# Ledger of designs, part 2: VH-VL binders against Putative bifunctional riboflavin kinase/FMN adenylyltransferase (ribF)

Target 1, 179 residues: Putative bifunctional riboflavin kinase/FMN adenylyltransferase (ribF), of Geobacillus thermodenitrificans (a4it50)
Amino acid sequence: MKVHEANQGLTLPGSVVAIGAFDGVHQGHQAVLRQAVERSRQLGVESVAYTIDPPPRCRFQGSRMLTTLQEKLDRFAVLGLNHAVVAHFDERYAARRVDAFIRELTALNPREVIVGQDFRFGRNREGDVALLRRHFPVRIVQTVCCADGQRISSTRIRELIERGEWEQSTVLLGWPLSS

## First folded at step 1 (VH-VL)

Design a9 (framework fv_amlenetug)
Fold by ESMFold2-Fast, scan of step 1:
Structure a9 (fold): chain C 179 residues (1-179), chain A 120 residues (1-120), chain B 108 residues (1-108)
Amino acid sequence: as target 1 above (179 residues)
Amino acid sequence: EVQLLESGGGLVQTGGSLRLSCAASGFTFSDYAMTWVRQAPGKGLEWVSAISGSGGSTDYADSVKGRFTISRDNSQNTLYLQMNSLRAEDTAVYYCAKEGIAVAGYFDYWGQGTLVTVSS
Amino acid sequence: EIVLTQSPGTLSLSPGERATLSCRASQSVSSNYLAWYQQKPGQAPRLLIYGASSRATGIPDRFSGSGSGTDFTLTISRLEPEDFAVYYCQQYGYSPWTFGQGTKVEIK
């Protein structure tokens, strides 16, 4: 897996791009990322994980990160991604970042962009997906639930870790807990 | 209005070091990516380096990678370029420039430039 | 890297005439991310056009940009004395950002 900064201008002749914050690369994220890998194989193009770092919630709420950036990249490699593109969410105005975001994605020549149902670039989830659909073919992966029917999310996993519920958090992550 | 003022240029020997500064005013400095562009005497423009608004991401032209370091001090509204292992080919006027919208890649405001001359 | 070739190298015209400047890219410029700058002797460049056709703030409407893919044009509809300068195109669709070699617009 090759790792790129988003602003370095990676260009591909064709790709399948999975987009998300992917904090923890939990089982819900794995569904999105595995679909990108499988679709890329079907289409004969390269797979890309486009990750936003730090995750918007962690930036705004001071929530703990479930993984370091390096741990996240290692997990993408395990899942079979060919490329990782890291977008730094460090500009104060998210709207200004939208132009760079679309430019960076366009250079990858996506045959398909894959996102989870809860994908958010900014505050408005539905608007963010609509923006992507205006520019690219978008596939939305259905929400992943655990055996008890509850949604798997980074927020839920952080709550379990903070409460000392290590067994449950390990199950939802699908990886050994990072140090 | 937006103003950018470069300083720190001068004559330096091959293999030497020099630090350029750019004082910014008239806009919220931390909201914008900043860049250095150089122009050798009688030649065209060459992009050198860029830094994100927070300073968390940097990028460099291949010709300067490993030798130049871009940085910024958002509390002082100042951009820096630390130039090490200088070569004759680095001789140029160095411009500080503000990117249009975040990391847009076009440059809407430029400083006056500061001349760096590298000689043996 | 994308190489930008500007033509002509020098354009000799009189005030009141139309100037047409070409910029050709060695490969397609993504999303028409192409800018035009004006540079007068002893001065820093000034942004004229970005996104191939969007005029920058404060730039007179006699300046216009057009084109897509590999072929871009800057047009000055009616040259004023202050328009005699060197003009550069720049692409930002693919890193590294690259500039053309420049076209000098000079008085005949």
Scores: ipSAE 0.006, ipTM 0.467, lowest interface PAE 13.9, mean pLDDT 80

Design c1 (framework fv_clesrovimab)
Fold by ESMFold2-Fast, scan of step 1:
Structure c1 (fold): chain C 179 residues (1-179), chain A 122 residues (1-122), chain B 107 residues (1-107)
Amino acid sequence: as target 1 above (179 residues)
Amino acid sequence: EVQLVESGGGLVRPGRSLRLSCTVSGFTFGDYAMSWVRQAPGKGLEWISFIRSKAYGGTTEYAASVKGRFTISRDDSKNIAYLQMNSLKTEDTAVYYCTRDYYGSGEYFDYWGQGTTVTVSS
Amino acid sequence: DIQMTQSPSSLSASVGDRVTITCRTSQGISSALAWYQQKPGKAPKLLIFDASSLESGVPSRFSGSGSGTVFTLTISSLQPEDFAAYYCQQFNSYPLTFGQGTRLEIK
């Protein structure tokens, strides 16, 4: 897996791009990322994880990150992604116009963009699924639920960790506990 | 007819302050990002700072060489962009250009003012 | 920061010549590149944006090409008013950066 900064302007002849914050790369994120890998294989193009780091919630609300950037990248590699594009979420990114984001994605020549059902980007959330669909074919991956019917989310996992529910948090993450 | 006119340059000693103004006409000022670009004598162009339009959050960016010392601002009611320059260094000696940035988020510069000279020396 | 390197730094040419200036970037910038012309004592003027789009009012003898890390500005038939400095600029990431410039001089 090759890692790129978003501001480096990665250009590809074709790709399938999964977009998200991917905090923890939990089972819900894995569904999105695995779809990108499998779809890229079917289309004969490269797979790309476009990740925002730190996650917007952590940047603006001071919430704990579930993974370091390096742990996130390692997990992308395990899932079989060919490329990771890292967009650093700071004052510059938060105030970015959606056109700059679309330009970065256009350079990747996406055959398909894959997002989760709750996809949002940017501070003011001007970019969303409808906007992406104006530029690219978009596939929305269904929400992943655990055995009790509750959806898997980074917020829920953080709450479990805060309460000391390590076993439950490990099940939802789908990765060994970090030391 | 788009016009950008810089003012406020001059000779100043190191450690002092200057405020540059850029008065614009011929377009809807509030819709555009504005930048300052400088050029030291006999040297190339260096982007210093920009300020986004209100529609894109009105946020600012700075080159590392001026971060913490310079402040860009705008007054949309008066069609003026400002560059407040504090703690001036001899390395800040340059012609300072005000530019209109295409779109509201800052990208490339489709119109430039004539420039105002800032000389920082003892 | 993205470093922009122009070649040549200086170029001598005659009216009617075809002139090509190259801009190389230390990182990929897609098509997020502009070209400017600057005459002595004057502000720069935009010639090309998005690597290949000609700015309104700029003569058709000017053209731009390239993507990623290598870009060219071409003047197909040099005119007397074209002797000037030329700069490339990337707007893919902050800080915005310029090439060092290419001075086009009469032979």
Scores: ipSAE 0.000, ipTM 0.458, lowest interface PAE 17.1, mean pLDDT 80

Design c10 (framework fv_clesrovimab)
Fold by ESMFold2-Fast, scan of step 1:
Structure c10 (fold): chain C 179 residues (1-179), chain A 124 residues (1-124), chain B 107 residues (1-107)
Amino acid sequence: as target 1 above (179 residues)
Amino acid sequence: EVQLVESGGGLVRPGRSLRLSCTVSGFTFGEYAMSWVRQAPGKGLEWISFIRSKAYGGTTEYAASVKGRFTISRDDSKNIAYLQMNSLKTEDTAVYYCTRHPEYYDFWSGMDVWGQGTTVTVSS
Amino acid sequence: DIQMTQSPSSLSASVGDRVTITCRTSQGISSALAWYQQKPGKAPKLLIFYASSLESGVPSRFSGSGSGTVFTLTISSLQPEDFAAYYCQQFNSYPLTFGQGTRLEIK
């Protein structure tokens, strides 16, 4: 897997791009990322994970990160991604207009953009699936739930960890404890 | 145009109940977290309650001053947030504002849009 | 609860002055702080979010700085429309809390 910084750019003749913070690369994230890998294989183009780091909640609220950046990148590689594009998340990035994000994605020439059904980007959630569909073909991956029917999310996993529920949090992450 | 419009305020006696409504337009209501903030006459701002979007479980939070007496809820099909206020006290006299929280993936920031407020007066 | 203390509680200034308002928090909040302006009889208006990011449509004479437990709102060249109350607010954790407010009055 080749790793790129968003501010240094990456231009491809064609790609399938999965977008998210991907903190922990939990089972819900894995569904999105695996779909991108599968679609890239079917279309004969490169797969890309576009990730923001640190996750917004961790940068601004000081919440615990579920993975280091290196652990996140290692997990992308295990899932079969060809490229990772890392966008540094800070106050300036958070205030960016959605059009700057669209320009970055356009350089990748996406044949398809893969997102979770709760995807939002940009200030005031002005970037959503409808906006992305104006520019790119978008595929939405269904939300992954645990056996009890509850949604798997980074926020829920952090709450479990803060309550000392390490075993339950590990199940939702879907990765070995030692790495 | 994004708007929040509060209604349901009025004059009420201590111990009674009142329900405030916040009708929204110009954005996809079900995707935003919402708060109620109040301001007593001549005083500062006090956060009262918060409700997350259904994407994050629709969980609710309350200030200690109202916990057990007030209930926040939402009806995404009607684009309305509610604040049910029970066992009202003189100290609850305030202008009540409905506010929304912008999201960035998994994060909610401050309150970027506020309604004009609705006045609640609790007096004997 | 995270306590928010603003200083000064009030100040008098003249048009063209540089004014600064400080907000101190009882616990670290990273950059999870917003500044609001409120004119008499009106709802608050967001000025600054994430401690230093200027809200769209807010004049560039407003700026925010700080992180952790000490934050500052600065108005570089005060205009007549800037006489108002100013509030800081943390969104690091619940309950959300506001400072007591700073009233900016014409000298």
Scores: ipSAE 0.014, ipTM 0.579, lowest interface PAE 7.7, mean pLDDT 84

Design c2 (framework fv_clesrovimab)
Fold by ESMFold2-Fast, scan of step 1:
Structure c2 (fold): chain C 179 residues (1-179), chain A 121 residues (1-121), chain B 107 residues (1-107)
Amino acid sequence: as target 1 above (179 residues)
Amino acid sequence: EVQLVESGGGLVRPGRSLRLSCTVSGFTFGDYAMSWVRQAPGKGLEWISFIRSKTYGGTTEYAASVKGRFTISRDDSKNIAYLQMNSLKTEDTAVYYCTRGWDYYYGMDVWGQGTTVTVSS
Amino acid sequence: DIQMTQSPSSLSASVGDRVTITCRTSQDISSALAWYQQKPGKAPKLLIFDASSLESGVPSRFSGSGSGTVFTLTISSLQPEDFAAYYCQQFNSYPYTFGQGTRLEIK
């Protein structure tokens, strides 16, 4: 897996791009990322994980990150991604116009963009799946639920960790909680 | 309010060492990447080194002209960035600027006044 | 390394003129380009980042355009304080590289 900074302007002849913050790379994120790997294999192009780091909630709301950037990248590699593109999230990135984001994605020549169903981007989260579909073919991965029927989310995993529920948090992450 | 102040420059002979310091005020130092950029007398700008924020592992990058001789570092508890310059050459004679930047994305938005390093026999 | 070539290397202009400086790169850098102004004896000042975004506090007479390998800095209606050196810089890959500079002189 090759790792690229968003500002390095990665250009590909064709790709399948999964987009998200991917904090913790929990089972819900893994569904999105595995779909990108499978689709890229079927289409004969390269797979890309486009990740925003640190996650917006952690930068502006003071929430705890579930993984370091390096741990996140290691997990992308285990899942079989060919490339990772890291977009630095700060005040300048949060204020970026949607067109800059679209230009960056266009350079990857996506045959398909894969997102979770709650995907939002751009300042004030004004960009969503509908706007992204104006520019690229988009596949939405359905919400992943645990055995009790509840959604798997970074917020829920943080709550379990804060309550000392390590076994339950490890199950939802799908990785050992050694760090 | 936001300010970078370089210090440690001076006149040195070839083959010797010098350490530059950059003292930062007016922002949360640990959140930003820091760079050193130099300018030889009457010449243009040359980027020489970069150190990322702790969030991105505090990793460093160097221009080929200084790799193996210069070391960039930071002390977030004191709001100071350093440039350790070893095995100095006459070609290293320049004004050295400390700059602030964001990891991966943007230009260098704040610059210090610079400190002069003269390497002469 | 990505080579940055500015044109012209020097130009003379009068107050009120429209001035254009071009920066060409040896490799595609998308929009990863910044423009700086440097006055004699002073540190450079950021004017434009991400090819076309105006830095806070910079007068609106400055504008940037371009993508890929060709970029332009434009100063509409030149003011006396604008006589300075101008530099482009790429942030696409390490090592970061600057153009050789363009010196803007009073006519």
Scores: ipSAE 0.006, ipTM 0.482, lowest interface PAE 14.4, mean pLDDT 80

Design c3 (framework fv_clesrovimab)
Fold by ESMFold2-Fast, scan of step 1:
Structure c3 (fold): chain C 179 residues (1-179), chain A 123 residues (1-123), chain B 107 residues (1-107)
Amino acid sequence: as target 1 above (179 residues)
Amino acid sequence: EVQLVESGGGLVRPGRSLRLSCTVSGFTFGDYGMSWVRQAPGKGLEWISFIRSKAYGGTTEYAASVKGRFTISRDDSKNIAYLQMNSLKTEDTAVYYCTREGYDILTGPFDYWGQGTTVTVSS
Amino acid sequence: DIQMTQSPSSLSASVGDRVTITCRTSQGISSYLAWYQQKPGKAPKLLIFDASSLESGVPSRFSGSGSGTVFTLTISSLQPEDFAAYYCQQYDSYPLTFGQGTRLEIK
């Protein structure tokens, strides 16, 4: 897997791009990322994980990250991603122009962009997905739930860890918790 | 239709407390950050406080002029944002606006505002 | 704190005129700048964000430009409903700060 900085640009002749913060690369993220890998194989193009680091929640609330950046990248590699594009999240990225984001994605020549159901990058989540669809085919991966019907999220996993529920957190994460 | 409606303003004496409420409708309240912005009579706009959505930890920010005296909070089950104002000063006299901040990955400006509620601090 | 200076503080114009308002910041803010319109007795409305992105529903005669420390709001062909106060606001860092405003008045 090759790793790139978003601000330096990456140009590909074709790709399938999964976009997200991917903190912990939990089972919900794995559904998005695995679909990107599988679709890239079907289309004969390269797979890309476009990730925001640190995750926005961790940047602003001081929450524990479920993975370091390197651990996240290692997990992308295990899942079969060909490329990772890292967008460094800070106050400036939070207010970033939409056209700069679209330009970076356009350079990747996406045959398909894959996002999770909870993905938002603007004020109106539905409108933002509509904007992406004006430029690229977009696939939304449905929310992943555990056996009890509860939604899997980084927030829920952090809450389980904080409560000492290590076994449950490991099940939802799908990887050993780094300690 | 997106609506933000402020209430709780009025005339109070210096040193006393007042609580403002902002009731919202037309969007999923819990997904958005909320701010309070005030405007003294005949003056410009001053940002006072901000509270993030639960997805970003519900953390708060304050202008130096109100830090330690004002507290912003939210009740996502009722779709209400609050501004608790303690130790009020005559300089706090203003129209107080509740505003929505689309503080997600790519946004930071205030895209919707309430009509405002007037707070007058006078002896 | 980032200080915002708007110029002019007021200007008079006629319908059909091209109007430009400038906002200067005490330190660089990249493009993290919004413009708001406020009519007497009413709440402000967002016009432009990220220095040059037009808010949905805002007429195309409004445009923004600039980056770093100097920004401009332009109204290419002034209409009667455009006579209002205009404010710039930075969101590069806390505390968030506004310019002192520009009052646009009919000649």
Scores: ipSAE 0.006, ipTM 0.495, lowest interface PAE 10.1, mean pLDDT 81

Design c4 (framework fv_clesrovimab)
Fold by ESMFold2-Fast, scan of step 1:
Structure c4 (fold): chain C 179 residues (1-179), chain A 121 residues (1-121), chain B 107 residues (1-107)
Amino acid sequence: as target 1 above (179 residues)
Amino acid sequence: EVQLVESGGGLVRPGRSLRLSCTVSGFSFGDYAMSWVRQAPGKGLEWISFIRSEAYGGTTEYAASVKGRFTISRDDSKNIAYLQMNSLKTEDTAVYYCTRDLSWYEAFDIWGQGTTVTVSS
Amino acid sequence: DIQMTQSPSSLSASVGDRVTITCRTSQGISSALAWYQQKPGKAPKLLIFDASNLESGVPSRFSGSGSGTVFTLTISSLQPEDFAAYYCQQFNSYPWTFGQGTRLEIK
C-alpha cells in the first residue's frame, strides 16, 4: 500500500475510493473498505482509502482515538487497499471549501465512491452525500449493528473500553486492541 | 426550494383506515431515508416509522404502538412517501409529520408542516 | 426502549438570560443525540446533532454538550424568538425515542 498526503495531489487513471475517519477500523468501517477493494478488483482499477486524521470528533471534542494513524494504515494494508490518502484534520481543513475536497477526489478519477451511512464532509454540513453524488457515482454502505440493534460506532467502542468491557469492545472492533 | 408537504389527514372513526402522503421537492428523494413522527394534542413527539432508500433495500422499522397496523412505503418516481394507517384507534389522534431521516448523521433535518388525524366516534 | 427524561419540564426566563436544559437517558447512547426547537403550531426545527454539532443556519448562542447518559442544551443569551418547546432525541437504537419536552416561557 502506498501512503499519500491529501495535499500532494495524487492522480490516478481510475479508482474506487472509500472515504471516512475510520477510527479503529471497526467492523462497520471494514464493510466499507472491503466493498471498495472488491469493487476495484471488479472494475480493474486501484482501491483508495481516503481517511481524515485525527477523526473530527477526536480533534475538536477531545475524544480518545481508537488507533494511531500508523495502526489505521496497517489495517488498511491488511484489508488490501492499494493507496491511502491522509487528510490532516485541523482548523484549516474544517473550514475548507467543499470545492477543494471535490477537486482532490476528482484527481483520483473515481469510478465509484463508497461511504458509510454516517459519512459527512465539509464544515456546517456542506458537501453531504447528495452533493457528492452530483460529481461521482456514490455507494452508501448501511450502518452495521450488533444483534441487539445498537449501532457499531467508534464512540460506542470508546465507551465500552472506558467501562472496562474489553471482550465486547474487541468483538465490535474485529482486531486485537492496540494497547 | 426544499419542501416536505403532508396530506391525507382528516376525521375518521375507530377501526377504519387512512393513508397519509408526503410530497417531496428540492432534493434527491431516492437518496434519503424518510420517517414519520406524530404528536398527540398537548403532548410530545413520538417516532412512528422509518423507510430506507430503495438503493439500500427499502427496509422499514416501526414503533411497537403501530406495528402490524401501519405500513410505510415510498414511490421514488413520484417523490412521495406514504403512511397507510389501518385499524385506527382514538390514541392515534395526532399531528403527523414527515421528516427526512439522516439517522446515520444523528438528525431529522427537514420536517413537513404536519397533517392532523383525528380518530373519534 | 431507551427512556429520555428532560429537566426541567418548564422554565421561565428573561431576554438576555443563560438557559440550560438537561436530557438524561436510561442507557448509554454515546453522542447519538439531537436537539429540536418547536414553536406553537409549527413543525420541529433541528438545532443540534451528534450531541454538540450546530446545524447550519442556527444562531451561535445555541450549544450542546454531553455524552453517554447526560446531555445539555445551552442558550447563552435568550432572544424573544427562543421562547419555544425543546426536545432531545436519541439515534443509538430502535425505536428512536424523544424526551418529553421542555417548555421555555417568558418570565
Scores: ipSAE 0.006, ipTM 0.499, lowest interface PAE 12.7, mean pLDDT 81

Design c5 (framework fv_clesrovimab)
Fold by ESMFold2-Fast, scan of step 1:
Structure c5 (fold): chain C 179 residues (1-179), chain A 121 residues (1-121), chain B 107 residues (1-107)
Amino acid sequence: as target 1 above (179 residues)
Amino acid sequence: EVQLVESGGGLVRPGRSLRLSCTVSGFTFGDYYMSWVRQAPGKGLEWISFIRSKAYGGTTEYAASVKGRFTISRDDSKNIAYLQMNSLKTEDTAVYYCTRVYDSSGYLDYWGQGTTVTVSS
Amino acid sequence: DIQMTQSPSSLSASVGDRVTITCRTSQGIYSALAWYQQKPGKAPKLLIFDASSLESGVPSRFSGSGSGTVFTLTISSLQPEDFAAYYCQQYNSYPFTFGQGTRLEIK
């Protein structure tokens, strides 16, 4: 897997791009990322994980990150992604970043963009899936639930870790907890 | 208020070494890439190096003209970026500017006042 | 390396004129282009980033346009403080490269 900074250019003749914060790369994220790998194989193009770092909630709300950036990248590699593109969300979150985001994605020549059902570009932006659909074919992967019907999410996993529920949090992550 | 202040410039003979420092205040230094840009007398701007933040691996990039001779580094505990210049050539004579790199984008939103390096006999 | 060519290399103009400076790149850079102003004896100052976004505190008479390989900086009504050197910079690829500069001089 090759790792790229979003604004330093990655151009491809075709790709399937999975987009998200992917904090923890939990089982819900794995569904999105595995779909991108499978679709890229079917279409004969490269797979790309486009990840937002730090996750917007961790940047703006001070929530704990479930993984370091390097741990996240290692997990993408294990899942079979060909490329990772890292987008840094700075203090000056503004409309100009939306233009840069679309430009960066366009360079990848996406045959399909894959996002999770709860995808948000950032806390100050609404209609993120509608924005993407103006430019690219978009596939939405449904939220993954555990056997009790509860959604698997980074927020739920952070809460379980905070409560000392190590066994349950490990099951939802699908990886050992970061040390 | 964002401030970048360069120091360490001076007159030096070819083949010698010099270390420039850039002391920073007014922002969270560790979150930003830092860069050095130089300008020879009466000439244009030349980007020479940058160093990424720790979150992006703290890795470095160099222009071909300085690669192997110059080393950029940073001390996040002191809010200082450095440029170690070895094997100096007369062509290295320039004003050296310390710059902040906006996020990971690469444009240079704040510049120091510059420090002059003169390499001559 | 991406070569950056500015035209003209120098320009004489009068206060109130509309002036245009062009930057051409040897390879496509999308909108990864910044413009800087440098007055004699001073450090450069950022004017425009992402080809067309005006930096905070920069007067609205400055504007940028273009994408790909051709970019333009426009000053709609030149003021006395605008006589300076102007540089374009690409940040799409390493190494980052600058244009040779355009000197804007009083007529």
Scores: ipSAE 0.006, ipTM 0.502, lowest interface PAE 13.6, mean pLDDT 81

Design c6 (framework fv_clesrovimab)
Fold by ESMFold2-Fast, scan of step 1:
Structure c6 (fold): chain C 179 residues (1-179), chain A 121 residues (1-121), chain B 107 residues (1-107)
Amino acid sequence: as target 1 above (179 residues)
Amino acid sequence: EVQLVESGGGLVRPGRSLRLSCTVSGFTFGDYAMSWVRQAPGKGLEWISFIRSNAYGGTTEYAASVKGRFTISRDDSKNIAYLQMNSLKTEDTAVYYCARDEWFGDYFDYWGQGTTVTVSS
Amino acid sequence: DIQMTQSPSSLSASVGDRVTITCRTSQGISSALAWYQQKPGKAPKLLIFDASSLETGVPSRFSGSGSGTVFTLTISSLQPEDFAAYYCQQFYSYPLTFGQGTRLEIK
């Protein structure tokens, strides 16, 4: 897998792009990322994970990350992604106009953009799914639930870790806990 | 013209409650997060609380010094942000500013003139 | 919590001087820093955001620089209206925190 910074101007002749923070690369994220790999193979193009790091929740809620950036990238590689594009979520990225984001995605020539159900980004409600659909075909991956019928999320996994529920957190995460 | 106007300050005894209001005009209130920042006499600025736009869940954050005692809320139909202050202490004496946040409770581009809260016996 | 330390706490200067105020953070904040000016009896006014971006309507004699843990506000050719308190603020992590302030006084 090749790793790129979002501002380095990666250009591809065609791609399938999965977008998200992917903190922990838990089973819900894996559904999005596996869909991107499968679709890219079907279409004969490159697969790309476009990830925001650190996750916005870690910035604005002070939450800790479930994975380091390197651990996240290693998990993308295991899942079969061809490329990772890292958008460093700092004041520059938060203040970026949605135009810059769309331009970065356009350079990748997406045949399909894949996002999770709760995808949100951009300033003042800009850059949500409706805007992406104006520029690209967008596929929304349905919410992933575990055996108890509850949704899998980074927040829920953090809560389990905080309570010392290591076995349950490992099941939802789908990877060994690395300390 | 962007304006933020605070009201509801005054003199109050320790242990009592007070509600501050921040009425805004000149922008689409519902699109912005709002914060309260206070300044004790002769001291520096202290961020107190923040409420996100309802489009991003209307979630709130609090400084440890006020958590459990203060509640921030908003009424988008009236263009008003509120700060409900309970169990007031003398150390809550300050000028309270309402401020407009950029996305994620970033920096404050517009401030009200402030309203003074004095907590004394 | 991220601790913000400004230096100096107070500074005396003359009109026309170049003034530098430094803000240091207890941990890295990238460029998630803003600078404010506050005159007596008034609300703070945003000067700089994202460490180095000048807010609209702020005179070009104000500039910001820095990244990570050390940031600087510079006022070139100080004017009479610039005598005020200055505050840095991080917006990298909650709770949002301010420096203790720097009071800029006439010499």
Scores: ipSAE 0.006, ipTM 0.488, lowest interface PAE 12.5, mean pLDDT 81

